# Designs tried in a protein design chat: VH-VL binders against Probable ABC transporter phosphonate/phosphite binding protein PhnD2 (phnD2). Part 8

Target 1, 264 residues: Probable ABC transporter phosphonate/phosphite binding protein PhnD2 (phnD2), of Prochlorococcus marinus (a3pdp9)
Amino acid sequence: SADPDKLIVALIPDENAATVIQDNQGLKDYLTEAFDKEIELVVTTDYSSMIEAARNDRLDLAYFGPLSYVLAKAVSDIEPFAARIKGGTKTYNSCIIGNTKKGVTSFDDIKGTTFALGDPASTSSRLFPELTLAENGLTKGKDFQGVFLGSHDAVALAVQNGNAQAGGMACPILKSLKKKGVIDPSKVTTIAQSSPIPQYPWTMRSTLSPELKEKIRFTFLDLDSDKVLKPFNADGFASITDSDYDGIRKAGKLLGLDLSKFVK

## First folded at step 10 (VH-VL)

Design k8 (from c5 with heavy chain R98K S104R; framework fv_acimtamig)
Fold by ESMFold2-Fast, scan of step 10:
Structure k8 (fold): chain C 264 residues (1-264), chain A 121 residues (1-121), chain B 106 residues (1-106)
Amino acid sequence: as target 1 above (264 residues)
Amino acid sequence: QVQLVQSGAEVKKPGESLKVSCKASGYTFTRYYMHWVRQAPGQGLEWMGIINPSGGSTSYAQKFQGRVTMTRDTSTSTVYMELSSLRSEDTAVYYCAKSPWYTRGYAFDIWGQGTLVTVSS
Amino acid sequence: SYVLTQPSSVSVAPGQTATISCGGHNIGSKRVHWYQQRPGQSPVLVIYYDSDRPSGIPERFSGSNSGNTATLTISGTQAMDEADYYCQVWDSYSYVFGGGTKLTVL
């Protein structure tokens, strides 16, 4: 079992790398003091690169999205231990959005359009949007053309600017972008919200020493610093288990996901 | 065989200072926070403060700031709590208690036996 | 300043279930610990992090925490469980204890 002098902490690139790194500086400082270790934050170019890093045992801590976690868990020796909690809930929703000027305000308006998707391994910017559209009679490649843009902020901007007529993304990220003034609420319409999705899991390499794993778990569960939690829009972190993501596994099978496409 | 052993009972007069010791054994002293908690006769538990034995850093409850000082001696694995300008309201049993140093907000898993301090003229 | 509210006393017959509440604003977002204190003894940790049980504590002790109320539950209550019970949270800058609940087993 391992107790390294430096912990490599990977963060899912759900937004541009500069934003992800900036939002996690408070966490980095907190973990540096709590563990008395060097903390290296890593943001990969895409979700599959982070999955591959985990598969090759290169990450000590990893903050995955739900689907990318399920994909990584199938090929890596990792374990989930905490997820953000706000108002007593550990869930969030996926939003389907449309360009207001182009008149995309309902499911029917999506037919014949270009639909923006995030990363192929994203839950709220790929898996749930595609399932929601299919449940409403819209099939990717038949009724609309999907384009993968790699991140949630890229989806929001493409829809706002009309480069795509519609798109799918995490509702909390959309709300954040509106609050920051990046997205103008008058230019983007929310067409639908999904059922609840389990929050992003914090995971650790299972081969870390038992003492270090316990230290990591409780360090996150004890976190109530407003400075650290404000970027996460969270009250804290709460315990989770692998079975909390069984619904994501089921959703992936319903969409017909091929695991091998995500771990090359 | 983790133990916290505190110094014996004290009788003090108003205006004097109190210094209680808590000797730790059975674990790595610098790996765990030490807390001080007091309990007035027939009353509830009241947290006084925390010390990190590794660096000696402290944080005190607002009610005790300016009157309490917590220190440690790593060579003897002992934590000290000193309370100045004693009043009759300071009559209480004083406990030391252990929590993991790597996280704040962890529970106090091991407690000392308590030190009864009586402040009266 | 964060405050925790507990009932002053709870009575239960032997073998019945005792419940002790701990009220606090949005306490469900915090981690609650529970201590048992028998007369003349030091407090003993019986539940930590809302629902986890330390080694040596009987399975009849359990905990929950949601919304504005955390609860300590003792099933099949025994005479030896008669004690004062305190809830505790960490509130950013300090630890806060509830006022304590005297459990009487009659």
Scores: ipSAE 0.000, ipTM 0.417, lowest interface PAE 14.4, mean pLDDT 88

Design m2 (from m1 with heavy chain S52Y G53S; framework fv_prolgolimab)
Fold by ESMFold2-Fast, scan of step 10:
Structure m2 (fold): chain C 264 residues (1-264), chain A 121 residues (1-121), chain B 106 residues (1-106)
Amino acid sequence: as target 1 above (264 residues)
Amino acid sequence: QVQLVQSGGGLVQPGGSLRLSCAASGFTFSSYAMYWVRQVPGKGLEWVSAIYSSGGDTYYADSVKGRFAISRVNAKNTMYLQMNSLRAEDTAVYYCAKSPWYTSGYAFDIWGQGTLVTVSS
Amino acid sequence: QPVLTQPLSVSVALGQTARITCGGNNIGSKRVHWYQQKPGQAPVLVIYYDSDRPSGIPERFSGSNSGNTATLTISRAQAGDEADYYCQVWDSSTYVFGTGTKLTVL
């Protein structure tokens, strides 16, 4: 079915499902009107479940993180078409954070602690935190213990509550949680920020009709609605290509991740 | 294939009126935003007006607001630019163009051949 | 109204890479489109939404946009690329064209 009557739109669970769904109600309404089709928003339990859904050709549109996209692209017939723009760029950063009361304010303070990680297939709450720590002489399983909590908000809360002494997450999500009052800036210290990471790609399955693919692409690229863009903290969307994620492929290899065995 | 064919144009005295037409074929006209862009011979491009798919949303450059009126008849696949109170500085080649997007757009992907409008001083 | 500044002219040798810039305050937060215009002809869209290539436009045309500068890049320049080039953005209430650049292929 090249032109389905209902589009399945998957959103990466980078925060709890309730937050992800709530933040995307405006997007659902906008796409329903723009395409004159039923839109079903899907939030899977974890990143690997979304990758598997894409592999089985179950998703029409999918909003992946960079690493989960690279993993999905290796096993799925999908293509990237747009990424958010903010402050004139299509990049964001990963943050390493520490619990202030437990005295975790520098890399040296992470040694011997429990470090909170998001989903194993996350770029900014797994891949880049581990890479940054390794570059500073800290190896997971040797110098600190990693614990996978599944989402960025879970990492932030665990560090704030002291259930983990340090953690890694997307800097924009941390900033959002501070603005909402979920995270108290006095309780959580930002220790480091990564080099720039390409923004999350919007992708579509390649088997959609050429007419529908073009309509989808322009619907996103021409989007100027505050109702849709505000929840993404975006000024708009810009075109992207698969090669924009080559740096993520390189980072994965540099950390020794076997991408061919990562998602089964 | 997608095509925009223009008609109208010519010589008009200052203060006069002229109407340009743009006939569309090869796409679902009623679904796309349409535009007028002008160019003084030997100079750059200047946006003049936009009309979105239903015809209810119209936009104008400050230089023509109140004098020019853009309209469309979707049943006839035709767009118009009614130019009133013409001035010497309105002398230009006028192009019609379409959006690449269904309801509204911000780029001009297909252009008409252009129509010369000369307003004598 | 935003002003989009382009160099008046750019020269490139046959087979080499030409770069045409479009300067504007915070232009990287806007969607930039590029048009090619040959003498006596209507403009042709060559790049839209910063870096996308419309059907029929050769791969040697590419675009980028960040900060205060958008760039149209024409690799392996050919005689037929000689033309005027215009950048363009939509800015809330208006459509703004750049000042235009004449590309000469030597």
Scores: ipSAE 0.000, ipTM 0.412, lowest interface PAE 17.2, mean pLDDT 87

Design m3 (from m1 with heavy chain A33D; framework fv_prolgolimab)
Fold by ESMFold2-Fast, scan of step 10:
Structure m3 (fold): chain C 264 residues (1-264), chain A 121 residues (1-121), chain B 106 residues (1-106)
Amino acid sequence: as target 1 above (264 residues)
Amino acid sequence: QVQLVQSGGGLVQPGGSLRLSCAASGFTFSSYDMYWVRQVPGKGLEWVSAISGSGGDTYYADSVKGRFAISRVNAKNTMYLQMNSLRAEDTAVYYCAKSPWYTSGYAFDIWGQGTLVTVSS
Amino acid sequence: QPVLTQPLSVSVALGQTARITCGGNNIGSKRVHWYQQKPGQAPVLVIYYDSDRPSGIPERFSGSNSGNTATLTISRAQAGDEADYYCQVWDSSTYVFGTGTKLTVL
């Protein structure tokens, strides 16, 4: 049972590393004080690298996306414990977006275009966009060309700049980029929003001592500081369980994903 | 194993003073908030006081503010409740309890056995 | 200052499901903890942060919290579950306990 003096905390690279680190600084400071331990934030180059790090027991805490969590859980000794809550819900949506100037404002306009996708193991910038398009008669590689750009902000910028005519990404990240002035709402049209997706799970290495695991879990659940929560756009954190992600497992199977392709 | 062992208590006259002690073992005492909770025989639970792990912050229920003083000596793994100007309504079983984690724990996961304080002439 | 209202008593037949409520204005925005107390004994934490079980507490114990009502649910009730139950919240530097509910297992 491990009780390390330094906790390695991995954050999914859903945006560029600088933004991810900056958005989580308040949480890092809070955890440093709460645990009286050094907190090291780690952002891997891609989602599969973070899954691999978890598989090799290199992470103490890990903030995954839903699909990357499901993939990591299959090959790692980890457990989920908390998810962001906002407006009374523990869910978010995936957005399909189009370049306004290029006239991409509906599903029909996506046929024959280049569609920007984030990381292959992303839920809201890969899995749900591809499923939503398939439900509307559009298949990647047949009706449109998919291009993996690695992160949600890269997708948003590519669509805004016209380097891709359309793309898929997390709606909350799009909203954040619009608020920050990175994305001009007049240049990007939201074509569709997915059904609710369970929010990103915070996970911990199962081999941490029971006392430390309990402390970690309740430190997150007890977090009520507007100063800490506001920068990452949360009202707080709420308990979650592995079964909350069964819908993601089903979605992956429906898309025909070979889960083994994302690890080793 | 985590344990809280209480001592002190007894019969005291109105206006008198009494000090309760709570000795902790099996955990890093200085890392946990500690509490006093009381219960009038046959009635419900009532929070009395709280102290942060470092001892830097103390909190009191309005009914005891100015009369009771909570303190701790981390080197001795012991917490105290100094009770002054005691009144008949302070008659109760007093429990010490610990938070489940270091900062701002809001639950009481481990409790002492309780100490009866009777304020009567 | 805030008041957490519980029913004075709840009866449940052996093997059936007991539900104990804790009412409070906007209690769903708070985190509720539940304690079991048997005669002559100190309280025991059975549910914390609305729905979580401490180590050693059987899965028959579960909790929920939404709107103005939090609920402790005890499935497949056993004779040993007979006790007083208290809900509790933290609210602005104050720890508030509910009025308490006596659970009788028939």
Scores: ipSAE 0.000, ipTM 0.418, lowest interface PAE 16.7, mean pLDDT 87

Design m4 (from m1 with heavy chain A33W; framework fv_prolgolimab)
Fold by ESMFold2-Fast, scan of step 10:
Structure m4 (fold): chain C 264 residues (1-264), chain A 121 residues (1-121), chain B 106 residues (1-106)
Amino acid sequence: as target 1 above (264 residues)
Amino acid sequence: QVQLVQSGGGLVQPGGSLRLSCAASGFTFSSYWMYWVRQVPGKGLEWVSAISGSGGDTYYADSVKGRFAISRVNAKNTMYLQMNSLRAEDTAVYYCAKSPWYTSGYAFDIWGQGTLVTVSS
Amino acid sequence: QPVLTQPLSVSVALGQTARITCGGNNIGSKRVHWYQQKPGQAPVLVIYYDSDRPSGIPERFSGSNSGNTATLTISRAQAGDEADYYCQVWDSSTYVFGTGTKLTVL
C-alpha cells in the first residue's frame, strides 16, 4: 500500500494539451492543499500513451474517457471512484456534425465523404460515431473514409474548415467551442446526438494505501468550488463503480474492437 | 429490479385528447432512450415515438406526427405521451419501453404492461 | 421505411428446431432484434443485435442476419415457446417491426 509524497495525475487529451492544462490549474491547486502533497499534472500525447502509463503503474490518479478507461482497466490495477454530475445526471452525449457549406446535414450526406474521428480509443469521438453510422447503414472504409485527428477540438475545426465533411465528437466540447467563438454555429450542423454515455471516470491505482484512497474519494465527492468545477461544467462529483461502464464494453464488442490494437 | 408501470388509458371520442404515463424504477432513467409502441388488438406491433435520455431529441411515426407529443420528467422518473386529435385508428394497447443503453435507442429491452386506449363514439 | 416480411405462421414439433425468417432488402447491413409475445402479455426481447441473447433467455434461442434475410432459430422447441414473434430494425429515424409470425408447437 503506497502513500507517495507526490501524486501523478493524468488527464485524457480530449482537447489540445494547452487547453487541458489551463482548465485543470484550479484542480491542481485544490488537490495540493487538500492532500498536502506535490501534484504533477500529466497530459499524454494520445489516449494509448495514457493507457500504457496506467499499465506500467506510473499514474496515481487518472481522468480517462469511458472507452480508454475500460481498455486500461483490462490491463491495469486501477479503480474508478467518481464522475462529474450536473442536474442529477452522470452522462453526456456524442454528436455527429457536418459542414454546412458542403451541404452535409443528414446521414445520407455522409456517404462518399471524409469523416473526422478523434483518438482511436475515444468513446464520443470514435466508438459511438462509428456505431451510430454502422446502425444507419454507413460502414467506415466502405461508405466513407475515416481520419483520426487525435482530439475533439481538431475534429470540430476540420469539419468547420472543410478538411473533413463530417465528424464525431462530444456534444459538451462542441458547445464549449461554440461559446468560446472557436466554432461558428452557422458553419457546422449537428446531424445526430447519441444516447447517453457515462461521464469520464476518475480512477486511482488500487495499490495506494487505504487511508489515502479514502481521502482521495472524500476530497472529490465533497468538492464544491466553482473555480474547480466550472471547467468540468459540473455541480460536483458523484460515486461510480466499474459496472457503470459495462455498456461501453458492450458497445466496443458490437463494433468488433480488437483490444490488442490499443495496447502494445 | 427494472420496472415500467403504465397508466392513463381509457375511452375517448374521436377528436379528443388523452395522456399516457410510464413510471420507471430500478435503473438510471435519464441514461436511456424511451419509447412508445402500440398494438391494435389481434394485430402487429407499430412504433409510435422515441425520446432521448435528456429529452432533447424526439422522433415520431408519420401516422402520429403533429398530433402526439412525447415528453419526460427525469426528476420524477416518468415519461408521457400526450395524444391529441385522436382517431378511431389510434385504438390500440400502448406500451412504453426502454432501450439498452449502448444501442443509442435502437432496441426495446424492457416493456411496460400496456395501456388500452379506445377511440370510439 | 423498409418493409420486414415474416411468414404468417410456422409449425414445429416438440423437441425439433423452428426457424423464423425476416426478409428485407439488404437487411444484413442492419441490426435485427427479435421479440416474443404470448397472448395477453407484453413483448419480451429474446435476441438483439442479430445474435446476442439478453440475460435469462435460454441458449435454445439464436439468431443470424445476412444478405436479405435474418433468421431466429429456436432449437429443442418447447410448448412454452408457442407465441407470436416479431423482428425489428432501426432505419434512419424510424423503428420498423416485421409483420409477425405465429409459432405453433405441435
Scores: ipSAE 0.000, ipTM 0.395, lowest interface PAE 19.1, mean pLDDT 87

Design m5 (from m1 with heavy chain S31R A33Y; framework fv_prolgolimab)
Fold by ESMFold2-Fast, scan of step 10:
Structure m5 (fold): chain C 264 residues (1-264), chain A 121 residues (1-121), chain B 106 residues (1-106)
Amino acid sequence: as target 1 above (264 residues)
Amino acid sequence: QVQLVQSGGGLVQPGGSLRLSCAASGFTFSRYYMYWVRQVPGKGLEWVSAISGSGGDTYYADSVKGRFAISRVNAKNTMYLQMNSLRAEDTAVYYCAKSPWYTSGYAFDIWGQGTLVTVSS
Amino acid sequence: QPVLTQPLSVSVALGQTARITCGGNNIGSKRVHWYQQKPGQAPVLVIYYDSDRPSGIPERFSGSNSGNTATLTISRAQAGDEADYYCQVWDSSTYVFGTGTKLTVL
């Protein structure tokens, strides 16, 4: 339906499902009132499952990470419309972290270790960590062993507990986990931060009616309520376009990623 | 200080073309929606066009669709309005304006000084 | 296309309260912005998002929006408040301005 009575809103599982749902309840309530429609929040098991749901036209709105968006856009009829603004920017950084007790505090300390990665289709917990390490002379499978743990919080916990000696994840998620007391700052060292990464894109399926697409776009862009924005640590939303993610496409090619591997 | 400085107005014959320019300073230009709003002398305000921060999305009033084209060059902090197939009813003071924050905000918080466009023989 | 209707003119005595209305079907579900325009000058945003004041706008200016009517209220009117006032909303891919109100301060 071009104008459904219920909107299916998918959220990338960058943390455990309970945390993802909790952080987006305020937005769900706002959208329910703004559209006078039922809003169903959906968190898939992994990034690839969300890409497949988009490919099969099962999602009305989808909050992807940058790489998972690029992968979904290649096989789905979706369009990006808004991204979170924080600290005057619509960018964030990827962090490389090490276990303090194991003595992993620099790039050289990563040689011969197990490095925790999130989902294979994650930008800040896979793509950028691997590129940053390569830029510093460390190649996955040669200088260190990578292990995919599926989510950013799983990476942080594995490094803190010593199940992996180092790992890569979104800096904002690390900061959040430290504030919540899930991660002890004395047990985890931040070794490096990446160059800026474009914020997660909000996307919608292109087959929604033009009137509903405009209403969705401007409902997000017009959102200035501190009550709604504060829980997910945003100052507002800014307009974005597909070309804002061309840098991610380039980064994927530099790492040798075959886009078809994630959807075939 | 946040400032918008306009240029490019003047007298043109019906069917002619003009390009208006709006030079921005004092804010991160590429992050903000930009707008054109016009006013026939002695009459009210009429929205003409809008462009997203990246330039990827453009919007036009029905009265100018197909004749006017909004664009921006973020590297130069400048927005343009290309006006083609001009008609007598396009005679107005044209203002450029920006959104209040990084999102569109649907409001026009800072305005340029305006430039007069006269379409007459 | 939606129409935002304003009174053509409103008069207020110095020091008294002026109220300028903006009528539109279900306008209370939209966000209303207000502009002041003095002769020969560009408009100035005086209220946005129904009731918020931009930096530099005195507290004498306030706004409300409910049902089918939004209102700009100017308390303790001053001679310098004499101007044309326009309401404005976004509605389904267009930006709509009100018909405008000339405020005369007596």
Scores: ipSAE 0.000, ipTM 0.390, lowest interface PAE 15.1, mean pLDDT 87

Design m6 (from m1 with heavy chain A33D G53Y; framework fv_prolgolimab)
Fold by ESMFold2-Fast, scan of step 10:
Structure m6 (fold): chain C 264 residues (1-264), chain A 121 residues (1-121), chain B 106 residues (1-106)
Amino acid sequence: as target 1 above (264 residues)
Amino acid sequence: QVQLVQSGGGLVQPGGSLRLSCAASGFTFSSYDMYWVRQVPGKGLEWVSAISYSGGDTYYADSVKGRFAISRVNAKNTMYLQMNSLRAEDTAVYYCAKSPWYTSGYAFDIWGQGTLVTVSS
Amino acid sequence: QPVLTQPLSVSVALGQTARITCGGNNIGSKRVHWYQQKPGQAPVLVIYYDSDRPSGIPERFSGSNSGNTATLTISRAQAGDEADYYCQVWDSSTYVFGTGTKLTVL
C-alpha cells in the first residue's frame, strides 16, 4: 500500500537488539502521534537480514548504516531523506582500538593479532578499519586475523577483555560506552581515527505516496524532541541525498567488496 | 492554490484595540500551525505569535505577551490576532503565515499580503 | 539573548556568486530558513532546513549551515535577485529572525 495503516520501521543492529529497541521507544511514540498510524519497530539479527527485508519491500522506513544503505539501494526501491546532525556536521569517524595491557597501542602492534570486526556490512566496524589497516601495510588474513563479532559493543568488550587484541568501531559508540562505564578508558587505547564518514541515512520505500513521503521527510527534519534525539546523540536531522554516499561506494570498491554477495 | 487573505488593520489610538483576521484556502487548514509576523516600516521581521494546528497551544513574543491573543476557528478556516493595549511600537505591517508541513511550526512557507496597523495619537 | 547577525549589505556583479551569512552561537545545531523580500511585497521562503529549496525556487539558490555560520549562496546573480534577505531559526520557545541583508546586483 502507498499509504499503509501501519509503518514498519527498521533499525540497524549496531548494538545489541535490546538496547536498540529500548533507546528508540521515544521515536516510536513520536512517530505514532505524528503520523496517526501504528508504528512497528524491527531490529533484525544482522545487517544482511535488514538489507534482505528492504529488497523484499517489507520495510517502510529504515535506519541503515552507510555501507548497508549502499548495499540495500543497489537491490531495493528505497530513497534516503535525513541523517543525524551534531555540532553542525553530518559525519562521524571510525576508531581503531587496542588492548592497553596487551601492549597494542600502534599499527605495528596489530601484526600477528586477532582483530575484532563488527558486522560484515558495517562501515565503521568493518570497511573503514580494513581500509585504514591496508593503507598502513596490514592486510586481513595475511598480517592479522579478522573475527566478525556482529556489533560495535561486542567489538569494544572483546578488546577490553583481551579476547581480541585490537578492533574497529564507530568512535561515537566507543565514547558512549565509556560514558556509561561499560568501557574503561585505561584499558582501551585509540590507535587511529578515520576521515569523516557520512552519518547513517534514514530511508523510506519509494512506493509510498508522495504526500506521505513529504510528511515523513519534514517530520524528521522538524524533530527537536530531546527524548527522541538523545539516543541518536543528535541535535536534529538534516536533509541528505543518495550522492552523499558515493564516497562509501568508492571505499567498497577499493576494498574489493562484491555488492551482489551481501543480498542472500 | 494555497492562499492566505488578511483583513482588519488601520489607525488606532494608544491603548486601543484591534482584531486582525487571516482567511485560509487551498489546503487543510486544521492540519497546520499558523503564525503572525510583523515588520516595522523600514525595519526587519519580528515574530509575534504562533498557534498549533488544533488551537491547543499558543505562543507569544515577550513584547506582546499579555496584550495580544491568537486564536483560530478551524471550521471557518480563519485565524485571528486580538490586539489590546496597543502601543506606538506596535506600529507595523502584520503578516499571517503557515507552517510548511502538517503538525509542526518552525518555518513560514506561505504568507498573507500583510495588514498595516498604525498606533498614533 | 539569542541574536542572528547578518551583514547590512552585500553587493554582487551580474552573473557572479553572492554569499549572505547568518551568524549565531552554535547555529549549526539549528535548522536555518531563508526569506527574500522585495520592496512592497510579503517575504518569500527561498531555502528551508538549511539547504532545501521549496518548489519554484531556482537551483542557483543554495544554503549551508555549520558551526557558528549559516550561508545563503546565490549563483549566477540576476537583477531580479535584488532584495532584502532574512535568516530565521526556531529556538525551543521562540522564532528568531536575522537582522537582514540588502543585496545589490551591480
Scores: ipSAE 0.000, ipTM 0.417, lowest interface PAE 16.7, mean pLDDT 88

Design m7 (from m1 with heavy chain S104E; framework fv_prolgolimab)
Fold by ESMFold2-Fast, scan of step 10:
Structure m7 (fold): chain C 264 residues (1-264), chain A 121 residues (1-121), chain B 106 residues (1-106)
Amino acid sequence: as target 1 above (264 residues)
Amino acid sequence: QVQLVQSGGGLVQPGGSLRLSCAASGFTFSSYAMYWVRQVPGKGLEWVSAISGSGGDTYYADSVKGRFAISRVNAKNTMYLQMNSLRAEDTAVYYCAKSPWYTEGYAFDIWGQGTLVTVSS
Amino acid sequence: QPVLTQPLSVSVALGQTARITCGGNNIGSKRVHWYQQKPGQAPVLVIYYDSDRPSGIPERFSGSNSGNTATLTISRAQAGDEADYYCQVWDSSTYVFGTGTKLTVL
């Protein structure tokens, strides 16, 4: 079992890399002090690169989205241990959005449009939007054209600017972008919100020593620093288990996702 | 597997002294903060003292500060509570307990069986 | 100075849901832990960090914490759940226990 002097901590690129790295500096400082170890933050180019890094045992800690976690877990020796909690819940929602000026305010308005999607392995910016549209009689490639833009902020901006007429993304990220003034609420309409999705899992390499794994788990669960938690818009972190993501596994199968598309 | 076994209770007169012991097994003792919590029979729980895994940091409730001393001998997997200048209101069942974490913790996940201390004339 | 106030007693019918509250100023900003104590026995940790269950604790036990009130919820109450329940927090320099609640299962 491993107890390395340096921990490699990977973060899913759900927004541009500079924003992700900056938002996690407080966490890096906190973990450096708590573990008395060097902490290296890594933001991969895309979700599949993070899955590959996990498959090859290159990551000590990894903050995945739900679908990318499920995909990584199938090919990697990793285990989930914590997820953000806010207002007593460990869930979030996916939003389907439309460009207000182009009149995209309902499901019917999505027919014949270009629909912005995030990364192919994203839950709230790919999997749930496509399932929600299919449940409402809209099939990608037949009723609308999908375009993968790689991140949630790219989806929001494309819809606002009219480069795509509609799109799917995490509702909390949309709310954050509106609060920051990046997205103008008058230019983007929320057409639908999904059912609750389990929050992004923090995971660790299973081959870390039992003592280090326990220390990591409780360091996150004990975290009450406003400086660290504010960028996550969280009250704290709470325990999770692999079975909390069984709903994501079912959703992936319903959409017909092939694991081979995400790994070499 | 994880166990805390207590000893050293009994009857003492006011102003007397008593030393409680808590023997640990089934975990790496020196990595965990340890605690004493007491309970007057029929009443609620009251935290008494805490000691860090290394023994370098000690904490006390105001009601016992200056009279009680917590210590540990990691080589023996044992924690102690030295109680001096005992008062009638110190009469209680004393529990030792451990943290769930490797440093100081804020919860008590495993408890000893308890030791009755009676301070009476 | 901080006091965690619990109801003295709560009654629940077999198979129904019991809710035990722990009141404290701005307790939602703290992490709350819950202990079950049966007569003549040491306390048992049943919920820690507001809502997490230690290994071996049934899924019927859950917790929440917001504003000025933390709540321990016991669904599908069983006779064996009859016990005293205590909440607990860390407050800057001390460990504070609640006043305790006796749960009776009818």
Scores: ipSAE 0.000, ipTM 0.387, lowest interface PAE 19.0, mean pLDDT 87

